# VH-VL binders against COP9 signalosome complex subunit 8 (CSN8), part 2

Target 1, 182 residues: COP9 signalosome complex subunit 8 (CSN8), of Drosophila melanogaster (Fruit fly) (q7kth8)
Amino acid sequence: MHLNKYSEVVERLENEEFEQVELGAEVYQQLLAIYLYQNKLADAKLLWMRVPANLRDDKELIQLNLLNIALQNNNYADFFKHIKYEWSERVKSPVEDLLNKQREELFKLMGSAYMSIYQHNLLELSLMSEDELKHACAALNWTEELDGDRVILKPKVQEAPPARGNDDQLLKLTEFVTFLEN

## First folded at step 14 (VH-VL; from m4 with light chain S32N S57T)

Design s1
Fold by ESMFold2, fold request of step 16:
Structure s1 (fold): chain C 182 residues (1-182), chain A 122 residues (1-122), chain B 108 residues (1-108)
Amino acid sequence: as target 1 above (182 residues)
Amino acid sequence: EVQLVESGGGLVQPGGSLRLSCAASGFTFSRYWMSWVRQAPGKGLEWVANIKQSGSEKYYVDSVKGRFTISRDNAKNSLYLQMNSLRAEDTAVYYCARDLRYFDSLSYFDYWGQGTLVTVSS
Amino acid sequence: EIVLTQSPGTLSLSPGERATLSCRASQSVSSNYLAWYQQKPGQAPRLLIYYASYLETGIPDRFSGSGSGTDFTLTISRLEPEDFAVYYCQQYGSSPLTFGQGTKVEIK
């Protein structure tokens, strides 16, 4: 139950925005980051639309919106590309939580789509070190085997594939992983 | 390569206070949860507290809740434990540990410092 | 709270022998969230095994872990002089995190 983690903070920030008294970029930065973590993508999209024009040049808000766009389009490659930005203390916590959620979703998707995955491909995508990846895979009860000097990850066999509505995510992930292998 | 070095231990009276420090090197400190784990002389291990990468979440074992405060300074690669209202039962070697957790697991520890001794006696 | 009971309390063995250390949980440890640590006198613990059976990088393959539910085992297939130490199990599936009381492996 992660949905309620930031609920009091969101309520305070939404009250500040509702009053619309001399808001700085900081309120919008925090709201956008938290909405993305909570998977409130409709709220995130609407929030960006109502950011005042004079604040839309804020570099951190622009970077958060790049994450927003990646999530709106189910684009894992763009998400992991843009999350590398050096985040301020105001948004680090929800952004870290968002990164962890997206890693979990990525691993679930790949485990459902593949019986074998080269370790180096997942390292590049997930932003994990080799040691971090070994521990994460152990948490999912995935195993490893060697193909010469390359490590192959063996996901645990899954019973159900992603639903029809998520086929677009599988297609994008498959294309990305295949491209990355080259 | 990964190094965790504790300091700040010593002898204190019951009811006193002490602040422990842990200096981290050889890894990106700000990307990891960090823990304090203690070991009373001749006894086993007890987890004490941990703190999220950003410092925004902190958790404590019940016996120290309200008396101990964990904190971190990512710019200095440092972890801290402020210990107030110390009791004889707090006497232990205190270890700084790199705290691993993935997905829905709780914490286990892949790197430990050498520890700093805290002795609480009258 | 999950209580971890290690047995035996002390193993007296010679170099080259097989050591088998037991860790029994008072409740089932879900998802094999169990780790093993080695601690030598005057030193910090060192992680050996995580998720019950996965060997930490840099730990010799003479160490292995097995088990599930309430019963877990650490095996050292052939003791080396450097393996004489205290070994702890730790569960991380339920709050609070708990450690076993340790098994001391000593030279006969």
Scores: ipSAE 0.474, ipTM 0.783, lowest interface PAE 2.5, mean pLDDT 87
Fold by OpenDDE, fold request of step 16:
Structure s1 (fold): chain C 182 residues (1-182), chain A 122 residues (1-122), chain B 108 residues (1-108)
Amino acid sequence: as target 1 above (182 residues)
Amino acid sequence: EVQLVESGGGLVQPGGSLRLSCAASGFTFSRYWMSWVRQAPGKGLEWVANIKQSGSEKYYVDSVKGRFTISRDNAKNSLYLQMNSLRAEDTAVYYCARDLRYFDSLSYFDYWGQGTLVTVSS
Amino acid sequence: EIVLTQSPGTLSLSPGERATLSCRASQSVSSNYLAWYQQKPGQAPRLLIYYASYLETGIPDRFSGSGSGTDFTLTISRLEPEDFAVYYCQQYGSSPLTFGQGTKVEIK
């Protein structure tokens, strides 16, 4: 992740929001997507509040706000549910980056919470193929074991919990895993 | 089955131009970064350029900056390389490759085309 | 840029022997972002190893990778006739992406 990615675009869009009396949905779509990527969730929340009533029916803005809500609530299941959308070209890049970032956070969080993870659970949560997941696990130095016909992922022991890791989030992850196992 | 098929190679004079194409199939093209990698005759591999899924980001090796342009059409599952101001040292087999990128890493390549030969000679 | 130097340039061995190929980086490769490829004459490269030590699906387990930092190794435990080819290492820890110059494994 590059923390300063899209900074110039954000500055431009924020200025545009300030200077223009009437804005189209496009400015809000881009700004919201970038805020979500940059983990500026407070700004994203405030931005949504500023969206004019006549633009709140915009389908893409609604979808972005669903992501916003999911991130605000650390709801990974809802995030990966709502990320499956045909995004416009203007927001594809930051949304792609957001997806990657959220996948990384998911893996790190699960790796800190569990010593063993069934492959199928992580596949469903991360929206990755089996091959993609294999490579992603390698990126994090995870290992694989077989339990019968099932693959078990073994996260690398981490010295510190992820920045977003807390008891509430871990509980939610447990709920998600339990849901997937049922 | 994943397939990448390059086309557009040929003989061109120095200073000339060529446009390479790569047709992708067997996977969701729009989900992956894509690269061009070239190999001069009897030499090693050299990364040339890559492009993000949406096409919003493009990167090049220094030796081709300002001369080559990478692009893609996700609706057509196609990757392109516009090569201008070609030089003798650009002579190579050009491979289309699928990029794998996870988290904060750059790209490595799991699938390659068979390549198309570009010869720059007077 | 990170320069990858492979050694030896040519490795002459017989089928059944062990092959050890080296890839040295001019600076540390972040997070073991190193891959190995095999290329046979007239063919495109094939991914063998990624993240220094992970075997690509479909690749025989006689291939293995090891190393970290600046020193990486590809090992073929027992050479098969189809293993005689050129092998390249590639780093993806920093821009630009770079390859080693290759090691040719030829039949003795």
Scores: ipSAE 0.896, ipTM 0.963, lowest interface PAE 0.5, mean pLDDT 94
Fold by OpenDDE, look of step 14:
Structure s1 (fold): chain C 182 residues (1-182), chain A 122 residues (1-122), chain B 108 residues (1-108)
Amino acid sequence: as target 1 above (182 residues)
Amino acid sequence: EVQLVESGGGLVQPGGSLRLSCAASGFTFSRYWMSWVRQAPGKGLEWVANIKQSGSEKYYVDSVKGRFTISRDNAKNSLYLQMNSLRAEDTAVYYCARDLRYFDSLSYFDYWGQGTLVTVSS
Amino acid sequence: EIVLTQSPGTLSLSPGERATLSCRASQSVSSNYLAWYQQKPGQAPRLLIYYASYLETGIPDRFSGSGSGTDFTLTISRLEPEDFAVYYCQQYGSSPLTFGQGTKVEIK
């Protein structure tokens, strides 16, 4: 993951926001998508508050804000629900990166929370195909076992307990676990 | 069934240009990175270029930088390679391949086309 | 770039024998980002192994991959007539993507 990805674009867009009295939805769409990818959720929240009233009915901005809300609330179910959208070309790249990042986070959280996970649960949540999931699990050195007609995924056993994640990580994990258990 | 079909290969003189096309079917094209990989006659495989799903990122092997341009049209499920200033050493079968990338990895290839032959000769 | 050197260049064996192919990297390949491909004459390459040791769907289990760091191995436990081909390793741990020069498995 490149934390500096889109930095130049962000700088440009922020300058535009600062200098221009009347901005189109395009600037806010791009900036919001990138902030979400960069995990600048506070910035994303503030940005949404600054969106002019006349632009708040823009469909793509509304959709991006749904992602924003989902991420703010650590709601993985809603995130993967709202990510299913036909995005404009101007935001496709950061949204693709956001999806991949969120998938990675999902796998990390699941791997830390469970010793075993049913394949069907991860398929449903991650929006991955069975083949994609197979390869993704291989990338993480996960193993699979059969439980009757069901496939069980086993995350790589980490010898060390996950370091005290920051409060944010703990919150994410808690919300994620709650989601999976419901 | 996943299918990749290359076209556009042929004979061209040094300094000439060709445009290769790859038609994809049997999968959601817009969800995958795509690559061109070439193979000179009787030689091994060489990665040439790849392109992100949205087309916003493109990468090339050094020997083709500034001469080749990879592009895609997701609406047409098509991958392209514009080849300019062709050299004799560019003579090869060019394969279209689907990239697999997970997390922090680069690409490996699970599906390949049958390839199209490009011959650069005076 | 990471240079992958395969050995031997040619491996002459009979059906039923065990084949062992080596792929050595000039530097460590991160996270075992190493794949193996099979190519038959006049055909496109086919993915066999990914992440050094995982078997691609549809590939017979007589194929197996092992190794880490700089040394990787493809093993065919019992050669079938259809296994005589050229085999390539490929790393995807660092840019640019690179392939080995190939090992030809031919019938003795």
Scores: ipSAE 0.888, ipTM 0.955, lowest interface PAE 0.5, mean pLDDT 93
Fold by OpenDDE, fold request of step 16:
Structure s1 (fold): chain C 182 residues (1-182), chain A 122 residues (1-122), chain B 108 residues (1-108)
Amino acid sequence: as target 1 above (182 residues)
Amino acid sequence: EVQLVESGGGLVQPGGSLRLSCAASGFTFSRYWMSWVRQAPGKGLEWVANIKQSGSEKYYVDSVKGRFTISRDNAKNSLYLQMNSLRAEDTAVYYCARDLRYFDSLSYFDYWGQGTLVTVSS
Amino acid sequence: EIVLTQSPGTLSLSPGERATLSCRASQSVSSNYLAWYQQKPGQAPRLLIYYASYLETGIPDRFSGSGSGTDFTLTISRLEPEDFAVYYCQQYGSSPLTFGQGTKVEIK
């Protein structure tokens, strides 16, 4: 992943924010989306606080902030819930990249935490089709096994946990999986 | 069922222009990168260009840079290839293909159209 | 760019025989980002194998892929009449995307 992607755009937009007395929602939308992709969650939070009151009702800004909150809380379920939105053209690219990044993080986290994962749990969470998930698992050298009528995913044994993996994330994932299994 | 249908091919003189179209159905078009891949008569496959879901990123093989433009209309589930300054070596069947791209990989292709023939000849 | 060289150029075999196709890369292909395609006359290519060794859905298990780094192999354990076609390897580890020149599997 190239987290420096959009750096030039960020610099331009930040300068615009600084120089302009009054801005439309567009600058904030783009900045927030890019910050989220770049994992600059604190910056995104601060930016949200700087959003003028008259722009805080902007639907897309609100949605981006919901993503930020989800990411800050390591809430994968909420992230993938809120990512389902018709995004404007100005933020589609960074949001697409964010989605892919978050999927990768999800797979790596789950792969480091579990020896076996039911396919249906990951399908629901990742917002992928069965075919897409199959290919994604292959990308990570995962394998499949059958347990009755259920498919079990077998992550590749990794020696090192993902950089963003922590107990809080795992707890939330466990809760989500438990919810799905009930 | 996933379907890709190319159109717009034909005979054109060197230096001429042609616009290819690809109509996609059976899947969420806006979720995928898309590519054009060409095949000269009796030859192998050559990747030509691809485009990101949002259209914000476009990539080309060197031989077509500056002459070809890939674009898409997600609302119409359509992929396009504008070909300008055509050369004899551009003669080929042009395939529209759906890109599979996961995590840090580039693209491979799981679905292809039937192709449309472009012939560049004087 | 990564140049993929396939061998042999033509493979003449009979139905029921084992086919082994080679794809060699000019440099290491990252993370086994290699795919195999089948193309029959007058048809578009069809994806067979991805990530060097994973079988695409709907493809018979007589097809298999192996290899890593610079050397990859497509194997057809028992050739069926419908398997006589041209086969291409393709790398997607580095830009630009590149294909091998193809191996033609023909009836002996």
Scores: ipSAE 0.893, ipTM 0.958, lowest interface PAE 0.5, mean pLDDT 94

Design s1
Fold by ESMFold2, look of step 14:
Structure s1 (fold): chain C 182 residues (1-182), chain A 122 residues (1-122), chain B 108 residues (1-108)
Amino acid sequence: as target 1 above (182 residues)
Amino acid sequence: EVQLVESGGGLVQPGGSLRLSCAASGFTFSRYWMSWVRQAPGKGLEWVANIKQSGSEKYYVDSVKGRFTISRDNAKNSLYLQMNSLRAEDTAVYYCARDLRYFDSLSYFDYWGQGTLVTVSS
Amino acid sequence: EIVLTQSPGTLSLSPGERATLSCRASQSVSSNYLAWYQQKPGQAPRLLIYYASYLETGIPDRFSGSGSGTDFTLTISRLEPEDFAVYYCQQYGSSPLTFGQGTKVEIK
């Protein structure tokens, strides 16, 4: 329950951006990270477009924009690659929240798409240790089987997605399957 | 080997202050929430406080709000509990615990230190 | 606040016997957010079971957990001498986190 998390901070930062004449990169860093967490991808895209030219070579802003691009394209592989950056104290909290949210979405997508998943493949993608993955799978009531010496995960059967959203979910699954095959 | 070692316990008078420390090793400390859990002598367990990986979020049981402050130093792999305005009912063994949470759950604890005793008496 | 009531308070058994420990919640514990811990005298608690029925790595398979909603059970299929301890249940589905008062398993 992260309800209303960051809402007050976002409002303050948006007011500061609107009213201030000389802003440092830290306002944009925090806003971008929070917008990505809130899944406000349109706002995130527009924010990047309005970053002043003299701030556009800021390392952390560039790294946050790589996450933004990955999320805009539903690219899980790029997202998990770029989130490994050493984030500043200013953005660590929303970035960790975003990581947890993206892991949850990945697990939901995998669980709806597959009857069984090799543990190895999910470990590589999710950036989780074996212990972390075991506990996360237990949270979803997934079970384990052995295929020889390899562990396979058995997702719990999921409710079918809503009709309105099934085209988008199929597109995400297609992109993910392409990733696995390459 | 995951290890959590508490220190800083002792005898204090009511109204006094004490600072507990927990040294962590054998895992990537900055990846985990951390908790303090206490146990009064001969009694059960009570969760006291926890802190997010970055230190930006902190939560407390109602009985210690405003008196206790949890903090962490990820560079030193250390967790702290500053206890002010101590009361007799704060007398307990205080455990440092690695705090697990996934998705919409709250916390449970997979590794515990051996604890440090805090005694509050006049 | 969810109150966890464990029964019995004390369970006196011999090695080799089956132990059944109960944990009853005052409200439903959604998604089985319930853990079990073992605590021996002078030691810290040790996690046994998480999400009601999942066995923690390194815990012997004679331990098992079951139940849902308001009624949860820890079972030790054949007591070993090292199993005589106090056992606590803990819920983590609702704030604040709460523990049961404990069940002591002791040698007859």
Scores: ipSAE 0.448, ipTM 0.778, lowest interface PAE 2.8, mean pLDDT 87
Fold by ESMFold2, fold request of step 16:
Structure s1 (fold): chain C 182 residues (1-182), chain A 122 residues (1-122), chain B 108 residues (1-108)
Amino acid sequence: as target 1 above (182 residues)
Amino acid sequence: EVQLVESGGGLVQPGGSLRLSCAASGFTFSRYWMSWVRQAPGKGLEWVANIKQSGSEKYYVDSVKGRFTISRDNAKNSLYLQMNSLRAEDTAVYYCARDLRYFDSLSYFDYWGQGTLVTVSS
Amino acid sequence: EIVLTQSPGTLSLSPGERATLSCRASQSVSSNYLAWYQQKPGQAPRLLIYYASYLETGIPDRFSGSGSGTDFTLTISRLEPEDFAVYYCQQYGSSPLTFGQGTKVEIK
């Protein structure tokens, strides 16, 4: 990882944590959100462990750690459940960036695992409106077909087999979709 | 029901300043990037600037860098363009546009305001 | 910067005829990141087509888009009176975003 979007901000915040005697929750909130975006999951885990006891009841920090746990466990259902929290302006930018990255990863996973996907299932998974989903699918050159009044999404054809852990990824996604249907 | 209404255009001398506003309604403004696109009289379209949902990222066409500043106020559902050091070539209708981007794409525009005319003339 | 060249500059046709508008890019446009807009006099542009071939909701199906790489086409299968306007293509695959110079479709 040679360059990243929040390098200057992270460096400033890490210096504040190192140099300050007593910090407010705001530094930890921003660092945790940025670490999650950067996929620095080890740093995110360690950051949570060093949050002072008097700050551990901060509601936004707790919510960010729920995202952290979901990402540590590669749990899409929990991630999309917990990201619905109303984030403060301090963390909204890296959280929105994280959401977009996770949506892209979800679409790549589903596109490699399935030849056909019902639109309503992907709407529930992705937290997108129908119009947003239509535009996002077009960006991936996916097409639509009708099965009666239900819309079926057709991912573009892939020539190569799915990457490492295909059966594990499929099992996790199937459990997530089954959870939503029940 | 999506509505974008620009205001603040007018006649300005070269070197002058002007601030454009765009009032948004009918959608969750804070969820979208926003753009300014301009059209010189009798000419085609030129993208000018855009701004991320949070306001933390801003991008400009080279001809306006250092002179124009895009900003937004999500509490007021408003987009702004501060234009300084105006030149004759900045004369155009300025459109506020809802900016769509997904994955690796840059921006295209699904809703446009009516435009506001900026004239830079001696 | 990617320059988009539209042809013809003006297309004079009668209602009911088929219109074919061309947009050529100076460099390949990544992943078909190309949109088409319609602009009537005194009005803002209106999105017709996105990602080269996907029809925006509410746009009549007589409009279609095709092409890839450097060559893109907007087709209006049967012109209606309300279709006489200027049409612009726009690429969004490379910074800066650029538009074509427009094709005017007018009544013969």
Scores: ipSAE 0.478, ipTM 0.791, lowest interface PAE 2.5, mean pLDDT 87

